# Designs tried in a protein design chat: miniprotein binders against a7ua95r516to809. Part 40

Target 1, 294 residues: a7ua95r516to809
Amino acid sequence: ASLSLLSISDLVPDLQFIFFWMSNAIEILYFIQQKSPAYMQTIELMDDKAGSKESLLSATISANEEAMTILEEVIMYTFQQCVYYITKTLYVVLPGLLDCNPFGTEPSSEQCRRAAGVCVCAVCVMPEAVRRVVSVFQTTSDLLQQYQVHSEIQSQMFAYLFFFTNVSLFNQLIDKGPARGWFQRSRVLQIQASVKILLDWAKGAGHNHLAQKFFAKFCSTVTILASPPQQLSQMSWKALCAEHPSLKPVQLHRILTQYQLMAELGPLPIWQPSSEDEAYIYRTVDLLESFENH
Short names: E, the ipSAE of ESMFold2; O, the ipSAE of OpenDDE; V2, 0.75 times the mean of E and O plus 0.25 times the DockQ between their complexes.

## First folded at step 4 (miniprotein)

Design j5f
Fold by ESMFold2-Fast, scan of step 4:
Structure j5f (fold): chain B 294 residues (1-294), chain A 86 residues (1-86)
Amino acid sequence: as target 1 above (294 residues)
Amino acid sequence: SDEAERMAEDARRMIEEAQRLAEQGNHEEAIRLLTEAAEIAARSGDPLLIAKVALEAILLALETGDEDVIRRAVEALYRALELMES
């Protein structure tokens, strides 16, 4: 069956097949790495008849090296296919995270009556959009565990998925944020709460280190935008650069400009770039992040 | 297609049976079934199926020391990679 883009659930049967093959290829590679020395020792214990032993040993080494190279390429290909289809699904669902409200709306009296005894509907509601993103990560985790994929490969996959999510969210916020109203304080607080749900999921799944590393840029952006005016106005450009090293000068300048506009701060230039950074605040080519690995 | 799915299912069953035979020490019959599965995989043109059969053949050949089986399996893996590059 062809892979579908409608839902992560629609991809599960095809992804199961790819994860199964990736897991098997990894196990076979490990087996060859372990058994090759023993087989070569067996050859060395044979009688050397007119140099045939040396020729056989050389041929065995070459064949094992070729097999290992091919297995590594199969592992890489299957890994890339999984990442491709999972990130394609993420790309569709991620913009919704920037528009949703994780803070519950005022509950109707009907909803309160149905929840008599325990009022769950008014507390910590996970929006559909956040649930869809979490579902993609959870399904990926479940498949990696089901097929017993090595922890190193699991870490590499989530590193890339978090990298992709960070870039996608950052680019959407910077590029479309002004027109969508995403820089308004109430919307920033909603975005911060939604991102917290994703980060809490990652921590629970054992990927806290990866999440902290790969979400740094988007988290820095949201942290600055959510800062109280009293606190942020006391920080110098140098202090902000030091606290948010993941942000490029043009990115930091854009964020601070949007903050100043939304907070209705006066025309005074509170945050001035250092002389060293002044040339870089207008490098629009550096504003958005690339999805390609560097 | 329906025929391709049927071929994949047939090859998968042969691989499972070959694995059971190998566990029982019947390496000759296991190799015969993997050879038959490899022919079906080649006809299907499915690179992941071709790779799976080849990888199972390498595992068995390392147990038995059959250099010819390893060589054919490596050739099948090259074929699978070529199909993936397309």
Scores: ipSAE 0.015, ipTM 0.343, lowest interface PAE 5.9, mean pLDDT 76

Design j5g
Fold by ESMFold2-Fast, scan of step 4:
Structure j5g (fold): chain B 294 residues (1-294), chain A 86 residues (1-86)
Amino acid sequence: as target 1 above (294 residues)
Amino acid sequence: SDEAERMAADALRMIIEALRLAEQGNHEEAIRLLTEAAEIAARSGDPLLIAKVALEAILLALETGDEDVIRRAAEALKRAEELMRS
């Protein structure tokens, strides 16, 4: 019941409890939706010897309507509680992903020993910060499988978690990135490699479509920042907008401005916004993304 | 049967009263009434009634953190589902 902000492992008992309730509520809701009409018809077809049939039908209809409403509320509440706990943990571990180096990490003997049953060299070299994020997603997937949560709800949960991760990483990069050096080319390439590990996990877990959809903004940002100056300088504002539709004009303008400031390979051309977009590049209220999925 | 009809009516009356008490912040008395309603529902063998009582209990227990109520309500929901599949 109490929130814990430490590790995903510390939250597992609370999460198991909430997932248990969510799974049960979903199963009962689907069962009532499928069987309720047949049950009511059975009552309707009964011989009304005592005159109780009308009362029983009325009570059953009222109870079914209330039960379905309450089940929907329980499912929504438990779903929101799960995402709240999980996203609180994600928020703590996500900044580390922007600071880690996936290219130069040697595997520890402990990592190799833990992975002995599935000795894949790539797993052994995964940075600890990336492993923490993957662990949150994997634990969520394991709990959804353990409690046999319907695939529709699983998809909704990972859609939300990917949405949250995308917004968190994008906002961190845009807001704190310049001061922390995250816009430096070497750092951007490290960030791109770390994000690829998350996307590869999502693909392996069967969530590639969701990951492509909900990571679009952060992926566009990293793609632009990782582009060679020669390639990026050949693209017009209109072409960049067309290739990166997830980015708002103010966001694209901020990214290109940071790219120009951080370029070490000589001067870059100034990207001229279209006349239609000129007003929008100064809308600072649209710079950072909202965590509200509307 | 007349007996099943009376049991359903009694349980529903207790659920309604429990919800009224919960809205007033009297969660302890609401849980007591839901526990009594759950016993009646279990004896009735009506899976929809069992599910209804269990769901109301879950909603209250999630607000209060009452682990025993949550556990018993989960068992009742599983029994209701099994009963409906039979």
Scores: ipSAE 0.011, ipTM 0.322, lowest interface PAE 9.6, mean pLDDT 76

Design j6
Fold by ESMFold2-Fast, scan of step 4:
Structure j6 (fold): chain B 294 residues (1-294), chain A 86 residues (1-86)
Amino acid sequence: as target 1 above (294 residues)
Amino acid sequence: SDEAERMAEDARRMIEEAQRLAEQGNHEEAIRLLTEAAEIAARSGDPLLIAEVALKAIILAFETGDEDVIRRAEEALRRAEELMRS
């Protein structure tokens, strides 16, 4: 099926088709893995009166290897297609997460009507930008469940989606953050609250371990930027590296420099790089993250 | 057994004919033969033959993009899946 850069809802029929084929290919692969050993054993137990037992066994092994290879290729292809279109949609909606205010309130029209002229509508509603991101993850989860995709494949898919989200958000914050005002403390607190909504969704969906693993870099960045000046100024470079092992020296140095500018602190003498790390704080080629898993 | 071997050979010939028809653009007849081959493969007890039929149906659906062929391939795969679980 032909897919474009559309909303996640518009992609559902095409994604259903790809998930259907992926799920069936996985089931066939599992069927072969379960049944082929017993079938080959049956051949080995046959009387070789016609002298064809070895030929039949050889043909069966060859057929097994060919079928397994093709099925693995089909599974890989359909998995990559799903990931491609889902991440393409994510990339469009993720910047909104960095600009939204989850502390804002949008009163429910239904709740206000129920009050019959007295507005008691202090209703906390998920920001639209966060809802769009959560919708992509929820739709993916729903499709995996609808087609009964094995939990191993489901975990691999969410591992990649969380990895992609982490890299995308980190790169956008580091690269565009200064120009967008995203490093201002009030904005950072809003970003932190929005990210917590995503992490809470992941926990509810049974993916807490994956979220903790793959969001580490972005979470470390936001944690540092949200820290009070009094607390952060008491930490040495070595202590910050120990608390945030996911950050490279150049990344940590850039984050601390932006923190100093936004918090109106003096020079950064308290965050001196270790002698071993000093050479690496200027490695600009390592500043942004690659979308390829290392 | 001799009977199972003959059934497997019949199914293999039907798969080859279905592939030839698909290459000629006769997708309707190709999927019909694959569906028939699936039933014979299931009766043969050869799990690799069942898998081969299902795989050919998947390939045909992706190659054609034809809604009717895709729908019938989906039905054939669902039936094969039921046989594999039984």
Scores: ipSAE 0.014, ipTM 0.452, lowest interface PAE 7.0, mean pLDDT 76

Design j6a
Fold by ESMFold2-Fast, scan of step 4:
Structure j6a (fold): chain B 294 residues (1-294), chain A 86 residues (1-86)
Amino acid sequence: as target 1 above (294 residues)
Amino acid sequence: SDEAERMAEDARRMIEEAQRLAEQGNHEEAIRLLTEAAEIAARSGDPLLIAEVALKAIILAFETGDEDVIRRAAEALRRAKELMRS
């Protein structure tokens, strides 16, 4: 339980052990999947004068089935443990991303340079809060590469981490935003710039497709909130739904309500929900996202 | 606990000894030792150790190609899985 208070760098030795076993199990799984048919073929080509051939095939099939099952369980267990500890670290550092000013002129760290690719200290600036989040993603990427984890598992890992990050940021902004002042225009622009740094990291790491898929809801939210009043007041409810399909009606309604308050706009008829969506704006159970990937 | 740590150490020593026995062609004794290691690993509560024992047993089964060894390795894997789920 003490691991819940550690930084990502403090977790590296424990994560290395778990990644080692996950990688080992994946490699053995692929070995069995690739070599088993050849072995079975060898048994089939034998003369069955003693009647042992059918027994060998049956035993081999049974052994393969059990091995595959236990390997899949080990892979799932170790994957879940990695995700658990990494997301616990993310949950602690993510609120800082909503509270930082990326328009400062601080020099980049070495981690920022590696994560961003071509960044140099004089040009690349990254707030400490954003660097902490990027560090978690970069450390995960480094461990997956160090242990040569199959690309499919790597994609699943980052899909979940991006899903978790998106849900966490969206829920915190919607639930805590009014009290924290996060819906103020200057703060929204800072949040948008910080998120862009995360998305740029993901693109550089080869995960642009996953980032676009799993950050859609939060990106839609900050895009709407960052829109100038002149532009946003001319967009109908239907147009906003079309541009931001990741947002549920109750979520879009809450976002627009907060925008009206911050921009000191009165109710706008153009933002009236369509007849098909009117019932759904009152579904408060759908306001916040679940951390369960449905 | 001290007892769990001792069990883990005992299981790892037995796995190493089973490996040596298998290399010497004594597959019968190797499988017997892996089965005992599986029971100790299960009692330690370490799922990765239980998995290691099961993986050693399946690798031995494929390397020997002997019907009896394959059958006993499949049984050891089933036993390890049962203990892991208990």
Scores: ipSAE 0.016, ipTM 0.367, lowest interface PAE 5.9, mean pLDDT 77

Design j6b
Fold by ESMFold2-Fast, scan of step 4:
Structure j6b (fold): chain B 294 residues (1-294), chain A 86 residues (1-86)
Amino acid sequence: as target 1 above (294 residues)
Amino acid sequence: SDEALRMAEDALRMIKEAQRLAEQGNHEEAIRLLTEAAEIAARSGDPLLIAEVALKAIILAFETGDEDVIRRASEALRRAEELMRS
């Protein structure tokens, strides 16, 4: 007896309700913070020798503290619920980004020339899989703007959504990549182009700094995998670690192993880990990132 | 969720009307609507709705100087907090 949810659009009514409550709670918290000091001062200026003023003052302080505590809990809870519903939807659509071809069908030269000022041709339309991911981000942005949620809260929400997206894509690529052929050079270049579409959307939405920060691990992974063999073979293990600090040694080692296999660089490794990193790699059994932010 | 959403919409609409009446100086009718909204919120069992209504009542009480409304709203907030922990 439940609604069937097929897309982010199907969640909009539920999300509107939660965003409405979050926005209202934030507004009420702000109002109490602005008004309570003046009201408290009014009570303190009262002439009361029987102690009624102290009773009223104590009650008002208690009520304000309770209200602020509950408002903070409401804001945190509604924020977590929004993130939960949005990331649940993202998790379903994100794997498609690793399987799509953003280079699309080649358009005629005439279509390309006419589309220069108007993006209406097939080559100018992003792949459906990428469009689904962008749609989730755009719907979130639209709801935050519709309910006039403070920019700091908007930034916190997109920070988490980008963090979640980065971890999800990285884990999918590392865990399922070998079976799905995602480590093939042509597929990596397609993935790189799809990710660029997401990063370009984030820049247009005013979240470039957050995207740069929270997509670092997946971007590093794709950058390494897309590197030409001649370029990558010129870099030492130390140089790669320095250029890609978001990657743990065991993750970098797995990525480079996949690269060697696909590029057919032979049985000899090009990149030798430091003694410390080699010991860590030997002892580490878990390659995947946690969705828990520390 | 549809029933809960409808109850929330009804309660919040009454709160907005109460605020409008208070701005017009009709504090007595505003308080009556807040009381009705609080009863709807309580029957919903939704801690977020109870908290929202209670906090709007506290704000109105500060503007009108109604200490009894502040006391009742504080009790409602305490109940909402208990429901959130349950």
Scores: ipSAE 0.012, ipTM 0.335, lowest interface PAE 8.7, mean pLDDT 74

Design j6c
Amino acid sequence: SDEAERMAADAIRMIKEAQRLAEQGNHEEAIRLLTEAAEIAARSGDPLLIAEVALKAIILAFETGDEDVIRRAAEALLRAKELMES
ESMFold2 (binder alone), alone request of step 4: mean pLDDT 77; pTM 0.690

Design j7
Fold by ESMFold2-Fast, scan of step 4:
Order: C-alpha cells, then sequence, then structure tokens
Structure j7 (fold): chain B 294 residues (1-294), chain A 86 residues (1-86)
C-alpha cells in the first residue's frame, strides 16, 4: 500500500546484510591498522637488492592507504544506510506515541486482578504504538550485538537515533499538538507515561546517558505541560529558564503561550526576548518567507 | 529530466562541500549549505539526497559543542523531515 508503512521486521533481512558488510569492513580496517606497521618493519629489515626494497615499501604503503580509504567509505556508507532505514521506520511509528493511551483498559484493571501473574496494571500497560517504537530500538540493539559491532559505533548509532526521535517528537508536539488536543491535561499525562516507558527501555539497554542527553528538550517540554498551572504562574522567568536549560527562551515562550491558550492557565509570567533571541526569531522568519516566495 | 539531473548533481556537490566545511570547523556555513541542498534535492525529486542532508545535519550537531550550531542543525533536520513528508 505504502513504502512508509513497512515495519522494522520487514527490513530485518536487508538490515542484517548491511550490518554484515559494516562489521566486516570494520574488522578488515582494524586488521590493517594493527598489522601494517609490523609488516612494513619486516620490509625495512630486508636486504636491498638493487633498490627493490624501496619499490616494495612504496607499493605496500600505497596499497594500504587505498584499502583504508575504501574501507572507511564502506563503513560510512553502510552506517548511513542503517540510520536512514531505521529513522524512516521511526518516522512512521513516532506519531502514534503521542496519540496512544498507556492508561488503557486492555487488559483492564479488573482483568489484571483476575489474571494475576501474567497481566500488567492498566496504569503501566505498554500500548501497541509504544511497543512499535521500542521494537525499532530493540531490533537495532539486537543487530549491533549479533554482528559484534564495536561499542563506540553502537553509541554513535543510538546517539543519531535518539537525536532524531527527540527532534521529531518535539516538532510534532509543538506544531500539531494544539490542533490534535495533545495539550489537554489528560493527553499530556498519557504522553508523559509513554515517554517514561521509552526512557525506561533505554536505561535497561545501557543507553541511559545518551537518552538523558538527547531527550532533554522533549522531556522538558512534557514536564512543563504536565506542571500544575499554579506552579508555573508562581515561577519567575529566570527560574523557568534555569529549570529547563535544554529549552531556549523562544522555545519556552512558545510552549507557555500555547499551553495558556489550550489549558486556560490564567496569567503566566511575561517573557521579554533578549536582542539575540529576537535576532534568531527574525532570521527564522526570513528563511521561511524566502522559501514561500520562490 | 535533464534539469532534475542537474539539480541532483548540484545538491550532491553542496552536501560534499558542507561535509568538507564541517571537517574544517566551519559548522555554520556547513549547515547553511545543507539547508540550501535540501531545497534543491526536493526539487530534483530525489528523497535519498534529502535523507543525506538530514544525516549530515545530525552528524554536525553530534560533533559540535556550540548550542547555536546545534539549534541550526535541528532546524535543517526539521526542514528535511518536512520535505521528506511532502
Amino acid sequence: as target 1 above (294 residues)
Amino acid sequence: SDEAERMAEDARRMIEEAQRLAEQGNHEEAIRLLTEAAEIAARSGDPLLIARVAFEAIRIALETGDEDVIRRAEEALRRAEELMRS
């Protein structure tokens, strides 16, 4: 029906092939880096028969440099392809995380009590939409482990995926949230619970540091929207900015303005942008207007 | 079309130049070129080029410690995502 509706499971055979190539290229690169110096020393210790040593050494250096360049290209290409296909799948499933209800009744609280031992509480149930997002991350982790990819590259891949997820969720919440009703208190609490499930997965998978670093903006946004109106109204602008350092003043002002309109919060602290914040706003507007006029 | 092929080639050239600038520490100029490359890639009809812009923007954001550069990279990523969606 649509290529954008492919599940992560549909991509696993292709991803396995790409991870296989990436892993092999990394191992070959490592082998050349570790063995090349010793081999070159062996050549340098050889008897020079009418200048044959210089020719052999020169040829070995050139061959090694060419091989390393090709391997680095293969590693970069395969890494980029993995990130591309994984993020394309994430893009399709992420909106569902903002629309789902982790406080759902399947299984209901009554069904949980009756089926004790195999059911989850209604308050802690993992919705299908959250499960799909977690499955993308889990499949990525499984593939990295299966092909024994170095921990440094694993960390880089999850840094890319978490950065993408944070930006995508933040943009969707801010741009579509008011019209979709996502700023309503009940929906914000549902979003907060869904995000908690995702962050708990990341902690369990050993990526807590990356999750804390790259989800900070989205987490701050959700925290503000879940905060009692009375608490927000009593905080100074300086205190609000200090409590949410991952949000820039212009972003924080936009969130509070939209929240005030949707949640009927009453009077909120008025924010006056600095000259540099104002310059940033004007620059962004100019870019958008320039695009629209072409 | 011939025009679409030339636009795709222009976008590829701009992405390569942006990567070179980023490697030299010129992150702001790199992001500016990536933003322009995304628009040209969209007009060329090549979604893989738009995806490549998104990848390079994330890479620059992860490499830099400058909050202004990170913010500009996030904007480039947002624009690439919008173009991929359309």
Scores: ipSAE 0.159, ipTM 0.610, lowest interface PAE 5.0, mean pLDDT 75

Design j7a
Fold by ESMFold2-Fast, scan of step 4:
Order: C-alpha cells, then sequence, then structure tokens
Structure j7a (fold): chain B 294 residues (1-294), chain A 86 residues (1-86)
C-alpha cells in the first residue's frame, strides 16, 4: 500500500507536464541563441535613417539578457522538479535491491545457488525489487525521448540519478549492512548480481560512461566484498587504494573490517593503513556520503 | 484546479495559433493573440505560462524590431521570475 502510493506510474502525468515545459524552454533558448546574433548584425549595419538604431539595439540586448536568464531558470526549475519526483520514488525502492535474491526467487532457479562456486545458470530471474528500480530509469528515459529533450540534458539527468543511486546504496550498505547481514558472502554475491542488472540496463540505454563514473564507489565496495579470501588477502592497503580510488580511507577500512569478520580471517598486517592514511581511518564524518553534489 | 487547467489550455491554444501566424509572416496578428494569451497567463499566476508567452513575443520582436513588444516581454519575464522565487 505504501509502495504503491510512490510508484513511478503514479507520477507519470506530473512528469509529462514538467518534461513538456522543459523541452519547450530548451527549444526557445536555442532559437534565441541562433537568431539573436544575425539580428544584432542587421541592426548594426542599418543606415540609422530614423535615428533610433542605438535605442533598438539597446532594447534588444536587454530583452535577450532577460529571456536567457529566465529560460535558464525555467530549465533549472523543471530539471530540479523532475529530479525531486524521480529520486523520491528511487529512495523508496532502492533498499529492496539489497535484500533481493536474483538467483532464488523461483524454485527452479534455487538449484543454481546450490552449485555455489561457479553458478552458470542462464535463467536468473529479475527480482521485483530490481524491476522497480529499472522501471524508474526506463520510464525516465522514455519520457526524455518522448519530449525530445536534448541529449546533454538527458546525460545530466542520468548523471544525477546514478549519483543518487550510488550514494543511497552505499550509505544503506555501510550503515545498516551489519545488522541486516548484507556483508555475508551469499548476500554480497546477490547484491553484485542485482547491481550488474542495473549496469547492464545503463549500457543498453547508452549511458555506460555515466554509470561507470557515478557508480564507482558502490561498485568498488561490492567488488572488494565479493573477492575470494585467497585473492583479497594478497592485496596490500596501498594496492587496494590504487585499485579503488573512489573510496576514502575510513570507508575502505570499514569495508575490510566487515570482510575480515565475515570471512573469519585472523589479523592481516597487509591491510594495515599506510602512515599517510592512519589519521583518516577513524574520521566518522567521512564514512557516509552526502547527497549534495559538490 | 479545473479553472486553472482551462486557463492554461486556452493560453496554450492561443500561443500555438500565434506561432502559426508568425510563420506565415503575420506578425501583427500574432502579437495581438499573444497579448490576449498574456492576460490569461497573468490571471493564472503560472510563471511557466507567463514566460512561454513572453518568449514567443521576443521571437517576433527579433524579426520586427518592435521596442514596445520587447519592453512588454521583459516586464512579463521579470514578473515570472518573481513568481518562481516565491
Amino acid sequence: as target 1 above (294 residues)
Amino acid sequence: SDEAERMAEDALRMIEEAQRLAEQGNHEEAIRLLTEAAEIAARSGDPLLIARVAFEAIRIALETGDEDVIRRAAEALRRAKELMRS
């Protein structure tokens, strides 16, 4: 009941209205940018027979400046409204992605999990929780295409949505993961498979570059947690920092601590922070990510 | 509200007709329609609608050099900006 109230389908009429106005504003902006220089040149080349050329030029510059300012504000306003409605929906559906099982939702697919080691079953089902997230992205893409929103604005929209998704998933995993059992190996592998479905969707939609850039932190986290103990125990702190530059020292330290606990590993000197990083591994302020885009 | 939706539909229809007239070179009639649309938009209090009418007026002003049209459009855009901030 609560989830149905925040369904992306319930927001489509509002989103259609906002995308309509955003598209109109962008079109008018490009029209003015294209026509204004030619018109200015025409005024400048006039013989000034009426003696009003300078007044006309001044008035035109003033009006263009006002129009450009307002168009930019309308584009920004409509963009922010779209982001608000879409991220509000994402916020509700994203936690489900961390609890779902793409390998065992149906009885027949459960036998793939029993072969744990190299699960090669090609019949992995898309969990309902993952489908809800993909539906939000797909509906956004469909609306941007329906209203012919410029590709640069489309890229900015998905950059922000991927940024939001990355921060939300990372914070949920780090903050609630220990209590929810999400750091257990079987759960991490399920999370990795679910994230791959999102990344594959992004690639198919033409947003692979954005997904690689904005999912870097969560992908690094899942990659480390999914690594076999034999492989991960051979990597030094410095090697892990170099391989995963998106992770802050406190974040990497927390991830390795959880990995060590779940894998029942003894003390590992190779995972000790460098002297440069020792001051930063306990900076609680830097543990969780901010939703502010700085 | 239903009244606000009706006002928006009326203004949008007038904007579309004004665009058609401007494409045909009938700038005078297009401005007349946009003036009527601007009054409806002002009564609606919808900043996006007010801005839309003003933008169409500026398109015509760039082709005709009409200082009065430019002035009125600038005033409407300032009003729309104030409404968006409130």
Scores: ipSAE 0.013, ipTM 0.337, lowest interface PAE 7.1, mean pLDDT 78

Design j8 (at its last look DockQ between E and O 0.06; V2 from the best seeds 0.00; counts 0 for: pae O 9.7 > 1.5, pTM O .668 < .8, other shape alone 3.197 > 2.5, placed apart)
Fold by ESMFold2, look of step 5:
Structure j8 (fold): chain B 294 residues (1-294), chain A 86 residues (1-86)
Amino acid sequence: as target 1 above (294 residues)
Amino acid sequence: SDEAERMAEDARRMIEEAQRLAEQGNHEEAIRLLTEAAEIAARSGDPYLIAKVALEAIVIALQTGDEDVIRRAEEALRRAEELMRS
């Protein structure tokens, strides 16, 4: 068997299957949780004529714990299968966000410039690359709602998907950005606009707090790169660390180095790392993020 | 009371045998036993045994690639869910 296409639409039947069984496992878990107090109370009210009341209570507790353990394993397994399929599609579509132009391709660009200050997305066509990523998130949201998956599980699912998206975009930007020209200011502004479309989707879908939390590293990176030199050159290393706590010292150092190259700036004394951080800016093993750090 | 405890033991043994059959790949017989076990578990008054039947049907559905077996597992799950409400 081969991988034909990794579009989310091709995976919907598999995801429907997994979500159906996951949702039912969650319902069984809640059934046990709801019935456990009443059943325990029934045992407590038994006439202990034969002295077996304590043994029955102990056996009931053990059986409850066993069932809960198996259910949690099933829910975890089905959750992992869902994220596996969904992240395979995200892995394919996410790189396009770094290359797309949300501002359009009109020769004069006068139409886009007239509306750029008000509603860029309303007057410019959403790039195909952004649409593909939004489609993955929207399809996932629709399936979770269709199968009435508990809100806590839905939040965990999107927390992981946003984490995965952040890691993928950050790693590619840091790793491939110099060779691909992604640190050029016009390109950074295009990336920033594309990410705003994703953040707007997350806000409209009720996941704003998750997106703010789990996109922080990539958003911080783009915010720094998009900053005008007059504003950024006034911020010390310590101030930048405080404003962007999601960035490790080696990551912030690399971003500032690329900024200096893009803006053709020489070294700035106020960007020298604090003595506390100085040893950490050379930890290249910490430069890229792990996909399993959730 | 003694009859309910005997039914609970019978249902428990049937569920364990269904698990063994499923591990051996005999999912059709496993589902047959689960369906029978659900009715006995309901009469025992032990809510966890009915939930275990439903759980094992889910496990079989997730392990098999056979559409007919999946359909039978869904039917067993739905029946167990009905019994859990009663």
Scores: ipSAE 0.343, ipTM 0.774, lowest interface PAE 2.6, mean pLDDT 82
Fold by OpenDDE base, look of step 5:
Structure j8 (fold): chain B 294 residues (1-294), chain A 86 residues (1-86)
Amino acid sequence: as target 1 above (294 residues)
Amino acid sequence: SDEAERMAEDARRMIEEAQRLAEQGNHEEAIRLLTEAAEIAARSGDPYLIAKVALEAIVIALQTGDEDVIRRAEEALRRAEELMRS
């Protein structure tokens, strides 16, 4: 109950605190890594006063190693906390993306905070459900930039968030899709359009490669389901496997089976799994994606 | 609490000033400020703030090349690490 009311905006103060510490730890770690060789060299160039030089060098190395270890722990912890809070927010808003009709004329109730008055920016013209998801990613991006977080850490964070989003959307679509009618062509086209808006945002934000990589499974699923029956019925199992390598055999089989049911198609021999894949299509444990295998 | 947040902000400002002083070569005054910041951090109960002060002390110690300063900073860092694991 309480989680359903949690917006990304409500988490911003806590996230700011965590990002502050993460950024500082990264900066200090980077500083130590860059300056330590110079300091060690300076110590090495000092006059050896009664063996104090070796002791000083050893103490400096030890202190540096300990400092780097603690900094790495702080970075890891703060990163995990950020991901935890952001993914909680995503968990709340992602289901709305699957139910969204982007072709509807419903006015967006929220205006872009960056503009005075009615904003016509790409975010403001988005369907509300898509905008809510994009808002989570945009807020994350803005915070990362505000605190000048290292680009590698930014990339890792977006990689994980896209991974999480893909797993969540894929699992929901596979598990609940048939019951909710998400496998109907009209609904699939809505989902496809909504996802395209999200991907276009990611492209505009400079995350195109990451988005393409980590959304591949969900996008493949939606692409198959959006395909006209006349087109898809001409594609063999082998051709579909080759075109959608991100899908496991069990996943592809499930998608095709549900597609067949929804399109009222008779048995299609062309979609029959190969003898090599036949054993794998019954591995129901591999049907849904795991959040642990990141 | 508002008081803990204020203490954290004060400690942060002291750390920033210590960094500036260290960059200017005034390592003694920088270490003094870090010591005061560490005391404030300890009173705040924020292990991350304690760790930050200790880490800054290590950085300054490395800049001084003073074995005693390095040792003291290393001890502070170990204490901070213990607090973070507790």
Scores: ipSAE 0.006, ipTM 0.296, lowest interface PAE 9.7, mean pLDDT 83
Fold by ESMFold2-Fast, scan of step 4:
Structure j8 (fold): chain B 294 residues (1-294), chain A 86 residues (1-86)
Amino acid sequence: as target 1 above (294 residues)
Amino acid sequence: SDEAERMAEDARRMIEEAQRLAEQGNHEEAIRLLTEAAEIAARSGDPYLIAKVALEAIVIALQTGDEDVIRRAEEALRRAEELMRS
């Protein structure tokens, strides 16, 4: 079954289908893990009067390996299908996060009361663009809970979703930011506030450690861009590199160059490569991040 | 013991034939054969055979776009799971 590229709500029936089959595959894995030792002991303890004990044991080991291979393939396939369609939906909604204003007029009490019968009030106070992203994460969490997927698999899924979100936001900001005005100070502060809403959601959902780990690059980027000019101008290149280890030197240089253009600080020697070798590397390495896992 | 060994071998061959039918796109026959194999696999006492029936039903469900085939695969899976609990 093919999932469509619509809102996350439109994907729920298809995602339920995939989560259902993944959950059942995991249950079969658990069944084998619980029953296999007892069955193997039955074979090992049998009287070998028929002369077939070693053959049966060998066949059983082979059957176990075959079953585990198929289980691995099914679980991995269903996991990858979920990740694929969830990230495809995220990719569509994430640019809106870079354009929204979370400092806008606070929702009126009347608006929250009118929405109370349909949605949670806390979600209703978020900017719509941020709420769409949070909705994708929340729906994923709800489905994992509905099908009682083990916490380790939940952690693996959110690790990848956060990794994907971080790379997508970072690449879009670096590649399209100058043309879109996203490096303007007021816009950077709005982006920082929106990201904080996502991080707060992750903390509330029990994924604070994953969020801190996998959002490090984008968080470093907005932290630098939101820094006061006086503070940044006083830091050496070495100090900035040490403060932001998640950023490659070429990425840090690009961010600082954009900051100088927006802040009208002019060129600063401390933000330049220290050697000719570094200049050579900057010409040959990729600026944008890969979506491939580490 | 001879009866259990015969049942295990029968179930294995039925499952292998079901996999072949599924690969050829004959999902309806594959599922029918899997439901028969489930009963025999359960009686053999071999937990890997009943697990293999359940796994093949899942594989068929994931590969098909036919709602009737998916429903039948789910029925086969549910029966295998019932037998696994007994």
Scores: ipSAE 0.519, ipTM 0.857, lowest interface PAE 1.5, mean pLDDT 80
ESMFold2 (binder alone), look of step 5: mean pLDDT 82; pTM 0.771

